# VHH binders against WD repeat-containing protein 54 (Wdr54): the designs that were tried, part 8

Target 1, 334 residues: WD repeat-containing protein 54 (Wdr54), of Mus musculus (Mouse) (q9r0d8)
Amino acid sequence: MFRRERSIPLRSSAAALSNNLSVLQLPARDLTHFGVVHGPSAQLLSAAPEGVPLAQRQLHVKEGAGVSPPLITQVHWCVLPFRVLLVLTSHRGIQMYESDGSVMVYWHALDSGDASSVQAMFARGIAASVHFICVGTCSGRVLVFDIPAKGPNIVLSEELAGHQTPITDIATERAQGQDGVADMVTADDSGVLCVWRSGPEFTLLTRIPGFGVPCPSVQLWQGIVAAGYGNGQVRLYDASTGALHVQISAHARTISALDLAPEVGKLLSAAEDTFVHIWKLNRNPESGSIEVEHCHGECISDTQVCGARFCDPLGSSFAVTGYDLAEILRFGTV

## First folded at step 1 (VHH)

Design c1 (framework vhh_nb_b201)
Fold by ESMFold2-Fast, scan of step 1:
Structure c1 (fold): chain B 334 residues (1-334), chain A 120 residues (1-120)
Amino acid sequence: as target 1 above (334 residues)
Amino acid sequence: QVQLQESGGGLVQAGGSLRLSCAASGFTFSSYAMGWYRQAPGKEREFVATIYSGGSTYYADSVKGRFTISRDNAKNTVYLQMNSLKPEDTAVYYCAAWDYEGLYSEYDYWGQGTQVTVSS
């Protein structure tokens, strides 16, 4: 099925963070952008379909009077209806850039009241929903930013209170929504999931309780919530009811990434156990039950996987980052 | 004006060796990544090898262990040493340069190519 292709070199190894790989697909230009966190910097790379690296940029969190750069927790491209922004989160706050990382359009510093100490303060979890960018905080609050079609007039419009432990991940439904349809899921360090509906104000539709393990990664697809847990399980829930439909013993260690190819319902899971698995999601038309099929398993030898993303809408290629690995590994089908 | 000029191609028997050179001008060579691609008759252009400004190298699986890419920044030249050549290596070989400090593919540079023919 999948074969290893040309790797893309990194200036430095990827940081040991969950979801440590962002991909922006530009099929019309035969380009793919990759974003990887390494300590106080995020590395942005651009590559041709064969994996030929074309461009590289190092992105830094800007700090006023401070001399020590803060640790970056995540970098992520947010695709909105009228623009694409590159969002970076850190132990200081949130920065938003034009998609190529060249111009910073917005900076939001975290309030000192968001954490028990300055050292414990951080933001993490990034997703776009409608015309909003949602970012999680260490307090469990989700910040909702209203994004204009052009320019830097970005406004913090809402704060969501559904979690009591740090946010770990946020995922959104890309399909055009209808009233009452879930379009965002947030996850936290205790494994609690909150399912939201966007609108003039976000509405909490369902809360799925934790079971004693963190949820490092979450995805939402056609009413299915896919959650990857610290114990290596992948669980599939019905988004409208919060009912658990499937529990998969997918990995032997903590899941570090989940990604979705929405056109075909393929799910990718990656973990610290060195494996990347690809699954096919389906809903049985007779029973309405959620079903899953295992499609592929790949072992990344001697590598603790930190990030993994599909590189195309059909899920025929994916990229992987790992702890202490100074490369982005690429895999594709014929 | 950016220019990449390949040389060193030719006819060689299977098991033989060739050394390709690519002379570059019109840009700060030492800061650019350099690569080699090839295109056989009736096939798509495929990756062969790359070398970064820092000296890191990457090879296609089909040439790993047989080909060696290197660079000489003082001479603005990149080389491809091809050993244990096979008939399947017959192709036009192209030199490429790109600035991986930028995010624009339109600034890639390509040479005119040099023919390598390996007889059985």
Scores: ipSAE 0.005, ipTM 0.195, lowest interface PAE 11.3, mean pLDDT 83

Design c10 (framework vhh_7qbe_3)
Fold by ESMFold2-Fast, scan of step 1:
Structure c10 (fold): chain B 334 residues (1-334), chain A 121 residues (1-121)
Amino acid sequence: as target 1 above (334 residues)
Amino acid sequence: QLQLVESGGGLVQAGGSLRLSCTASGRTYAMGWFRQGPGKEREFVASISWSGGSTYYADSVKGRFTISRDNAKNTLYLQMNSLKSEDTAVYYCAADLYWDEGSTAYEYDYWGKGTRVTVSS
């Protein structure tokens, strides 16, 4: 049973962007960091157990002299085996910072060749896979960056050409380095999904066709692709075959976020219809059947949900941001 | 209610060495050293992440100063070598309770009262 906890105040309301909430879970330290986008800036906040003071910082994207600051499309903490980077995507490019935003370690500018017009230029979709950070672009390309254990020697190692419309989201599952195992899914504005296997070079395993609506959010769990669509549906696909197993009429409006607690197979869906739903996923190993159970529904009064994330690995707490809402709402189990 | 206590300051001749220590009364994450010299504003010196895996230094101290920590003792160190008259300052210890990475930003949660270092030449 989830219950409302103390909210975290924001200096500026959350921007009306899908997936507009990043969470860095530090359960061994009893801490959770939050990142929320507002225009060209991101607010970084920390929360500890009840009664402990909160830390708050504001990150401003650094630009060249004489240019207006870019609008941020997404902020995301990328947890790699040997380091954590805060990654920002914007209408100008990709910026990578140390986890507290204090030092920019890498910059990748989008050029005019990435879009049909300057106004259409943007990057969006961020995920970490092994020692790589993958970032989507408005052209449908996915840029793969090789991240060293220390220092700024980040290299663009590969570009993936599975999509023809802007990338909307990227999700990863930790691979065990085995052949044939899917460890990344990418989604685009036409609803196409591509399932990849990482390696020295990424391999496209499966392409799941779109059906005329965008896919703002995806997750990958134990060979299951979970996709949230612009029509409010959540669909569960087999990652190896691309076969649709489950279709859920989860929300009445566009899904703005999906998140996963992989240790327990919990899925969170959130949408512009004001609802956050928690689902339990499982797979029968004998039949391969995918099952889903509804565990919780929460109505965020009169709020278009823009971001929602689990705040712990067991999915016993979650946080929500909404359009025109100047706080992060928090929910936990008793 | 965290307290930070700096020690190890004193008078030293140019070219000499000092080691500053900062002991915290409880657990910390990222920690750093800042200084304020006569007639100057407070400036960043060095910072260290909780694991010690990430360190940052001001350009003026790179190659001369080394930051380190002992988490079992809740203690931060600054080894200062090849000291210059320009290093004369009150040195402040700073600690973050929430951010793991070292930061050059002047937004740490807790600050010590400082320890004075005077370099004569």
Scores: ipSAE 0.006, ipTM 0.262, lowest interface PAE 9.9, mean pLDDT 83

Design c2 (framework vhh_nb_b201)
Fold by ESMFold2-Fast, scan of step 1:
Structure c2 (fold): chain B 334 residues (1-334), chain A 120 residues (1-120)
Amino acid sequence: as target 1 above (334 residues)
Amino acid sequence: QVQLQESGGGLVQAGGSLRLSCAASGFTFSDYYMGWYRQAPGKEREFVATISSGGSTYYADSVKGRFTISRDNAKNTVYLQMNSLKPEDTAVYYCARDFYESGWDYFDYWGQGTQVTVSS
């Protein structure tokens, strides 16, 4: 099925961060963009289908008056109806760039209430919903930015209060059609999940309680919440009720990434145990119950996986980053 | 600050030619696909042509063989050479920075537009 393909070299290894790989798929142009964090910088690469690198850039956190080098927590491409923005989160704030990273469109500094709080400050968790970009913070708040079709008139329009611990990840519904009421799921460091509906203001639909373990990664697909936990479990919930339908003992260590190919309902899970697993999600039409099938398992030998993403809409290829690995590993099907 | 500035529009007789130019600034021009779209009065914006960073070109069927898109990365400029113009080519022509080959909603920046009027 899946087989190893040509790797893409990185100028430095990936940082040991969950979700440390961003992918922008441009299938009409046979082009894929990759973003990987290493300390205070993020490397952007553009590659052809054969893994031939075509371009690369380096992004740095905006310099403030500080003595410590600022660290990036995440980089992510946000696809909106009329534009694509590259969003970078750090221990200083949120930066939004044109998709190639060449021009900073917007800067938002995190507020500092106290010296101790300032040292613990960071943003993490990035997703686009409708014409909004949502970014998580260490306080548990989610900042909602209203993005215009063009230009720098980005406005912080709303702050969502649903979490009491740092946000770890945010995912939005990407599937076409009228798939239900849920548009976004947010996760935090205590394992709590909040399910939201977008609109003129975001509405909290359901809160799914944690069980003492962080949730580093989430996905939302056709009313199904997929959550990857620090104990290696993947759990599938009904987004409207918060009911747990499936609990998978997927990995032996902390899950570092989940990704989704929404056109086909494929889920990818990756963990510090060196494995990447591919799953098929379905909803039984008679019972409404959520079903899962294991499709593939790949061991990335001697590598603590930090990021993994599908590289095409059908989930027929994926890419992996790992701690102390100076390349993006690629896998594809026949 | 991303800016796209069109020029070269005007009034021309049917069968004539015009060359449109779009000067770009505020981004790494050579990394982007650049495109041209047009909008006639009372109609929605439609695709005309796009050019990749490497020079590959794509055209709407209605203009294929008559229009040629090109770029000069040293000058940060994209061009549209319009030959054998017809009255139905009358529209405001927009320059756009593009990530996708089609669909006006995939372009992330637009210029102000330049009017092209073709008389019978």
Scores: ipSAE 0.000, ipTM 0.160, lowest interface PAE 14.3, mean pLDDT 83

Design c3 (framework vhh_enristomig)
Fold by ESMFold2-Fast, scan of step 1:
Structure c3 (fold): chain B 334 residues (1-334), chain A 119 residues (1-119)
Amino acid sequence: as target 1 above (334 residues)
Amino acid sequence: EVQLLESGGGEVQPGGSLRLSCAASGFTFSSYYISWYRQAPGKQREWVSTIDSGGSTNYAESVKGRFTISRDNAKNTLYLQMSSLRAEDTAVYYCAKEWGYDSLYFDYWGQGTLVTVKP
């Protein structure tokens, strides 16, 4: 079972944002990098298992002189085969940094569709697929950026038009061994999911309709789409058909985070109801049916969970952030 | 152009101490993360320690409490103070300029300096 380990102190409490915790796992160095949003800044930390922060940096949204910095909606480390980038989204656009946050390599400002429009713009939802980084927008478009192995020559290569409401999350297939099938899922504020295959251009394979609640978080694992909803449900779909296989009454309030440990098929769900649950995903080899088993439940006393991520590929440790909590809580198996 | 030059290696007995230096040129030293790596005979290079631009440090588990990394930005020099040396610390030690803690942009490696721990 999981036990509480030494927490990592934060300079400021985590903002009340879904998926407000990014991790970069470095098992060979016995280190984990953490990214947490607080207003117009993000705190970047490195810590060993004993919990003492080994490095710390504050990243601020870059703006022109005389302009108030916009609020950050998400930070995420994008791991590509030959490059790691730290991607930041905000109410103004998208910024990409080298992995340590020291150098901004790319900036993309969001465009207004109407000269008279007063609608607030924002980007949200970040994932890497093959040599692309995909970022969601408030219009429902997904922007696909082609990432070179080195340097700042990042190109907006494609825009995906599968959604009509703001994108809330994007997840890509991280498990190896499957070609020619779904490798990305996108979610929106009406609960619609779109399942995509990468190629010379992205192909929409399946559109899964919403049911009146937003989908704040999604994951994709070996042909299984896992979606966390605003009503506290986790649903498991077949990625190729969009068929609903399992509906879990996982949480009493809105799900704020889902994460996967792809090597072992573990799913983590976290919600505003103070709970973090760990599940084991499986596909029956004879029937093809998706199955789920509950492995662990943890109550984070008096805390609205805002972010939760596994800290290792085997899902033997995880970290949690919460609203009005000035620390990252850590849990590991004994 | 860009150069990293390691020095300070040598032969020591178990329990001894050495101080390694890395002289950097051709880039703005104070702005970068700089690391020490080592490579034992017949093995792959392994990370030993990193110091960021602000002076915060990280260490491999095998060297924690025994090694101390530091930098002198005025002299563009990185140091590694090694104490309580063990036979398993025998390796060529390399200085590397990094883009971050686990960047694949390792363009700059020095020639290395050999540390041998012998009874």
Scores: ipSAE 0.000, ipTM 0.175, lowest interface PAE 14.8, mean pLDDT 82

Design c4 (framework vhh_enristomig)
Fold by ESMFold2-Fast, scan of step 1:
Structure c4 (fold): chain B 334 residues (1-334), chain A 119 residues (1-119)
Amino acid sequence: as target 1 above (334 residues)
Amino acid sequence: EVQLLESGGGEVQPGGSLRLSCAASGFTFSDYAISWYRQAPGKQREWVSTIYSGGSTNYAESVKGRFTISRDNAKNTLYLQMSSLRAEDTAVYYCATDYLWEGSPYDYWGQGTLVTVKP
């Protein structure tokens, strides 16, 4: 169903980081923006479906005190009700930019309290929930920033304590609001998941214990938590109870990315085993049981996949980055 | 094909006002964030203001409250309404779009328009 399309060249190969591909879908404009991390810099690209780059930009980590190398850990577009911000995390702190990367609107420096040591200091895991941007830290703390509709008056409003190891990923419910339901899931390097509800303060609804492997990527869709683990498993949990409904032996190696096409309930999983799999999620309306069906499998020959994201709301196209690969690979249906 | 043409500059006294325009062609104007930059004599170019496709705006602190950026998507035109002008606002003003970026925030597609605030 899917076939290889024209790839997008990168000036440097993608770094070997999980979730190392960010996309901002602009379907009304038939455009997709891509963000890829390479060491101390991140490349931003804007491309039409043909794969012709329309614009390119590079971002660099903001310098701070200390001897740690200034490495970027993640870039991510946060879509809020009244604005879109591009968020960059690094070994120094958190930088927020207007969506095109042209203007930095906010800087938050990490301090020694965020890490077990100054040299191990970093932020990672980025997601938007309501009018907040949530960012994970190496201590397991999640920083909640209150984002105004316009301007740079961004405030650190809350710190969430639920994890004891570095945050690896954060995902939020992207479907229209359902009051009283889970809004966010956070994952850490020990495989623990925390499910949260937004409000005047974030409320921890459920803590799902780890089982001895990291959880590099998570997604949340209509009360379903999808988690990808270091052993190649994808697990589906009920977000309200934390109950495990489905365990999939999806990949032979560490999962490096999960993504959702929320309008159609499609899940994408990608791993170091070179595979990208597409799944369809469903909830049985009578029993409430979570169901999954396999839709597609794609082998990215000789490539350790580091990032993979859907490029359209219907999940009919996706893009892939890989270790030591100086291009973004694109796939679409015909 | 892609072109940006600035106009509306001139000479004004301190406290005066000017309206700059930027006519765009060769791309779908309404889809892109468009910015104003300026370069004063002997200084580096600096960002002044941005307006996003959805209408959100942002301003450099030095011009906040004095300048207003706006766009007319039907006319493919960007505007900068400048009020309470100061001698330090003397510069060549450039418009630039995300579509035209190729590695540098100071790239631009025109000769700019000169604003001189006379003492």
Scores: ipSAE 0.000, ipTM 0.167, lowest interface PAE 12.2, mean pLDDT 82

Design c5 (framework vhh_5c3l_4)
Fold by ESMFold2-Fast, scan of step 1:
Structure c5 (fold): chain B 334 residues (1-334), chain A 121 residues (1-121)
Amino acid sequence: as target 1 above (334 residues)
Amino acid sequence: QVQLQESGGGLVQPGGSLRLSCAASGFTFSDYWMSWVRQAPGKGLEVVSDISGSGGSTTYADSVKGRFTISRDNAKNTLYLQMNSLKPEDTAVYYCAKDYYGSEDLYFDYRGPGTQVTVSS
């Protein structure tokens, strides 16, 4: 049974953005890092397992000069086999930092031709796959950056076409030792999902059509695509075929976050309806049938949930951010 | 540019003590976790201890817990390692490292040349 633990105070409240909580686990050091966006800034926090804050840093958009405040859309730690980078997306472009946020390694400015107006420009959706970092744009393109083992020689190697509306989220296969068919899934504002395989160039395996609602959050686990929609539904698809296997009436309002504990097949869903739900995913190895079991429901009273992530590899703890909430709420099992 | 210079190593008898120092320059010292990392002859690198930028949090390898104490003086940009009850197994080159967050492999900037610690009779 999950219980409320000590919360971590934030200097600024969380912005009303989907997926507005990034977590990096450092089990060898008994540390967890948290990233939260508030308008033109992102707060980075480091905490001990009991929730005691150890360090903090604030990041800002590179091209913030002018009369209009620039907005950050997402912050995310990208874990590669040889390197960890902190990636920040905004209404101006993409900033990549060393994992502690101290040194900006790379800057990519968005082209005004990528949007109907300068006001509509933004990047959103960040994930790492193999030796690449993939970032979504408001045009529906996915930018693929080739990441060297060291130094700043990051190269925009590929642009993926498959979406015609803004990218909302990107997720990659995180399970170790899996020889999955699909390596990455991308989602857009019309609810379209594209499933990709990495290689010398990315290959589109399948395109799952939208049904009139956006898909704010997506995850990929052992050939299962988990998608959270603007109508509160969670849908599970077979990644190789795009076939819908399960449809869950999970939430009463827009889903703001999905997260995965890949070692145990636990899925977390969070929404504007104040709820966080935990699910257990199974795939029958003989039949390929996808099944889901509800494990836990938590109501975060008076809070529109904007971000939620598991804080341990076994999915025994999770953290939550909410709109205008000046703390990170923590939950763990006895 | 980042520079780290270790000192304080030497030869000591089993059960003895040594205090290592690391002078840091070229970065805002108080903003970074700092680490002591060692390499014994014929062995790989081992992280011995870490300390947060403020000094408020520390970690230790199980092999040194209770015997070693890490500390820092942010006004002097200096990192310390107090080593007590030294064992022959502690014989190694000790490196001062600026830690990079977010890697279980603990990516380091090894700018220091290291200082030799030898524990023998």
Scores: ipSAE 0.000, ipTM 0.186, lowest interface PAE 14.1, mean pLDDT 83

Design c6 (framework vhh_5c3l_4)
Fold by ESMFold2-Fast, scan of step 1:
Structure c6 (fold): chain B 334 residues (1-334), chain A 121 residues (1-121)
Amino acid sequence: as target 1 above (334 residues)
Amino acid sequence: QVQLQESGGGLVQPGGSLRLSCAASGFTFSSYAMSWVRQAPGKGLEVVSDISWSGGSTTYADSVKGRFTISRDNAKNTLYLQMNSLKPEDTAVYYCARELDYSGWYPFDYRGPGTQVTVSS
């Protein structure tokens, strides 16, 4: 189904981080932005549809006092109704940039109040919901930032409690749902998932307990929570009840990325076992049961996959980053 | 503080050419993607052309491909639109806009007051 396309070269190999690839598709401009973390820096690339690089920029962590530069944990584009921001999380805090990375519009420093624990602090997990950007922390709290239509007047409006271990990932519902449909899921290092509904204040709808392994990646689609775990399992839950519907022995090692193509219900899973799998999700309209079908499997030889994202809403193309790989691999349908 | 000011519009015969300019101030021009947007009488807004912050990538609406060329001079904080082989259908108010990438139907957070282009015999 999928075929290998021309790779995009990187200046340095991608860091060994889960979810280490961000994609922003700009179809009206016939280009795609890619973001990849390289330790203390992140590379931003703009490319034509055929994979020809057009522009490049590097971002660095905002350093305070300290001996070594802190590491970046994630870079992600947040699409809001009136604005797109590029968000970077690190061991120091949260940096928000205009979408091309050219101007930093906001800085939020993490602070535990304990000097010895400050060096162990980090933020991770980034998603946009309505006009908010939500960012996870190592304490398990989720910081909710209220984003104005323009300018730097970004306000920390809320802190969400629900997790007791570091946040690993945050995902939001992109499609408009029916009344009562959840619109955000947060995951942590103990495998706990919290399902939220946005509003004047976020409401915790459901807490799904862990089972002894971390959850590095999570997605939310049409009332389905898809979670990828440290043991290689993908689990599908009903977002409203937290009930487990499907358990897939998808990978032989830790899952490093999950992504959704919301227009068609395709799920992508990628792991340290070198594989990328494409799945088709469906909800039986009569029974309400969640079903899954395997559509494609791709082995990235001699590479632990660290990041993988669909490059279009129909899931007809995807991109991959890997540990010790100095390029973005691209795949499309013939 | 952000200001965008278009110039270069006017009356032109079909098949003629015009060059529009947009002077930008109040922000770091070289850090933003820019676009030209037009509105014909009684019609909605149409994005005509976009250019990246560096000038390294450009796009064009199907209606103007091969006839219009967008460019920028970051040293002068100026955006340009070269319009060749003009048609009566190109008659519109042309706006210079600062990009707000991929935010839905309004891809810009600021636009100028516009300059009128009329293509008529």
Scores: ipSAE 0.000, ipTM 0.177, lowest interface PAE 16.0, mean pLDDT 83

Design c7 (framework vhh_brivekimig_d4)
Fold by ESMFold2-Fast, scan of step 1:
Structure c7 (fold): chain B 334 residues (1-334), chain A 121 residues (1-121)
Amino acid sequence: as target 1 above (334 residues)
Amino acid sequence: EVQLVESGGGVVQPGGSLRLSCAASGFTFSSYYMSWVRQAPGKGPEWVSSISYSGGSTLYADSVKGRFTISRDNSKNTLYLQMNSLRPEDTALYYCAAEDWSYGLDYTDYSSQGTLVTVSS
C-alpha cells in the first residue's frame, strides 16, 4: 500500500500544464531529480528517498539581452546511451541543456511557418529513442535530433509527418531486453496516435484514428500503447496493429499524465478530477490479449493534478504536482 | 583546474578502522554535494556515501550503514569518510567525487587515482 510521504517544497507553484513533472531516477544513488515548470522557468531539485532536498536550481529559458523569455510548455530529462540532456520546449522553440541545466548545448527556433501566429507557436512532447531526441511541434511535425556522445554537434536529422494537429505527447519504449518492432508513439490534439519504428530513419508502422477528443498523454510498453484522453478514458492498443484491446473509464476529467514502470508493467494515470490510479498491465502469452488490473487509487484533495511520475524502476513510489500547489507530493510503499 | 586528492588508505585487519580524506581545489567546494565511490579489484564502481552542501544531509549504501560516517569541513575544502568495523568485502580503491547533475551514471567525475583500502589478516 502507498502512503503519503514528506512533500518537497517548490519556490513557485506548478503551472497548469499536462505532464508537468519530469523525473530522473538514480536508484543506485537512492536519489531522484525533479523538474517542474512555472512560466518561463523550471525548478530543478534533487531529493533523497525521505524527501529531503539535497540540491535546488532555477532554470530560466535563455534569450538575448532585453528579450522577454518565452513560456515553457515542458521540461524532460532524456537519457541517451552516453549522456543525459535536459530538454525544454517553449512558445519559441527547443533548448537542450546539460542535465543540471547549467549549460545550454543546443537551440532550435521554431519557424514562423510552423504556426498561424506567434501566440499559437509552440513545441511540446519530448522523448529519447536510441541516440535521438524527438520533439513535437504545433504544426503536427515531429523533429528528430541526432545527439552525439559529447559536445554541441547536435543535428536535426529528419522531420516526421504523421499528424495534422499540434503534438501533445511523445513516448518511447524504455523496457530493456529484445527490441520490439515499435519504438515510439506520438499523440496529437485531435486524439490521433502514430506508432513508429526507429532505425537509420523513423518508419510509420500504424496510425490510430482519433475519436473527437485530445490525447494529452501516451506511453509504450512491450507492444502495448497506453493512451490517456481528454474525456478521462485510458485506452490500451496493440502497437503492431493499432487494435483497441481495453477501454478504461479511469477518470471523470481530462487525463494530465501517464507513466510506466517498465520493469514491472505498472501504469500510473492522473487527471484533473484529483485522482491518481495505479494499474498493472500484462499480455496473456497464449492469446496475446492485453489485460489490466487496478492496484491503487489516491485522491489528491482539492487539487487538479498536472503531473505524476513513478520515482523508481519498480513503481513502488510516485510523485505528484498540482495546479497552484507549491510542493511536490510524494507517495511510497514500505 | 578541478582537483580531488584522496588519502588515508592502507592495510587493516577485520574489525579495524580507517579515516579517508579528500582534499578539493579548483572549485567552490561548499556549493557541491560530495560522494565516496569504491571499486573492488575486477569489479565496477559502487557508490558508498553522499553528503549535502552544508553537511546537514547524508546518505549511505545499505552495505555500510551504521559502520561508515561521511563528513565535510567546508573551511578546509576537505571531505572525510570514517570507516569502522571494516570487513574483507570493504577492500577497494576509494574515490571522492563532486556531484552535479551532468551524469547520474558516472560517479568518478572529478576523481583522482583513489586511495587503496585493504582489509585482511
Scores: ipSAE 0.005, ipTM 0.218, lowest interface PAE 10.8, mean pLDDT 83

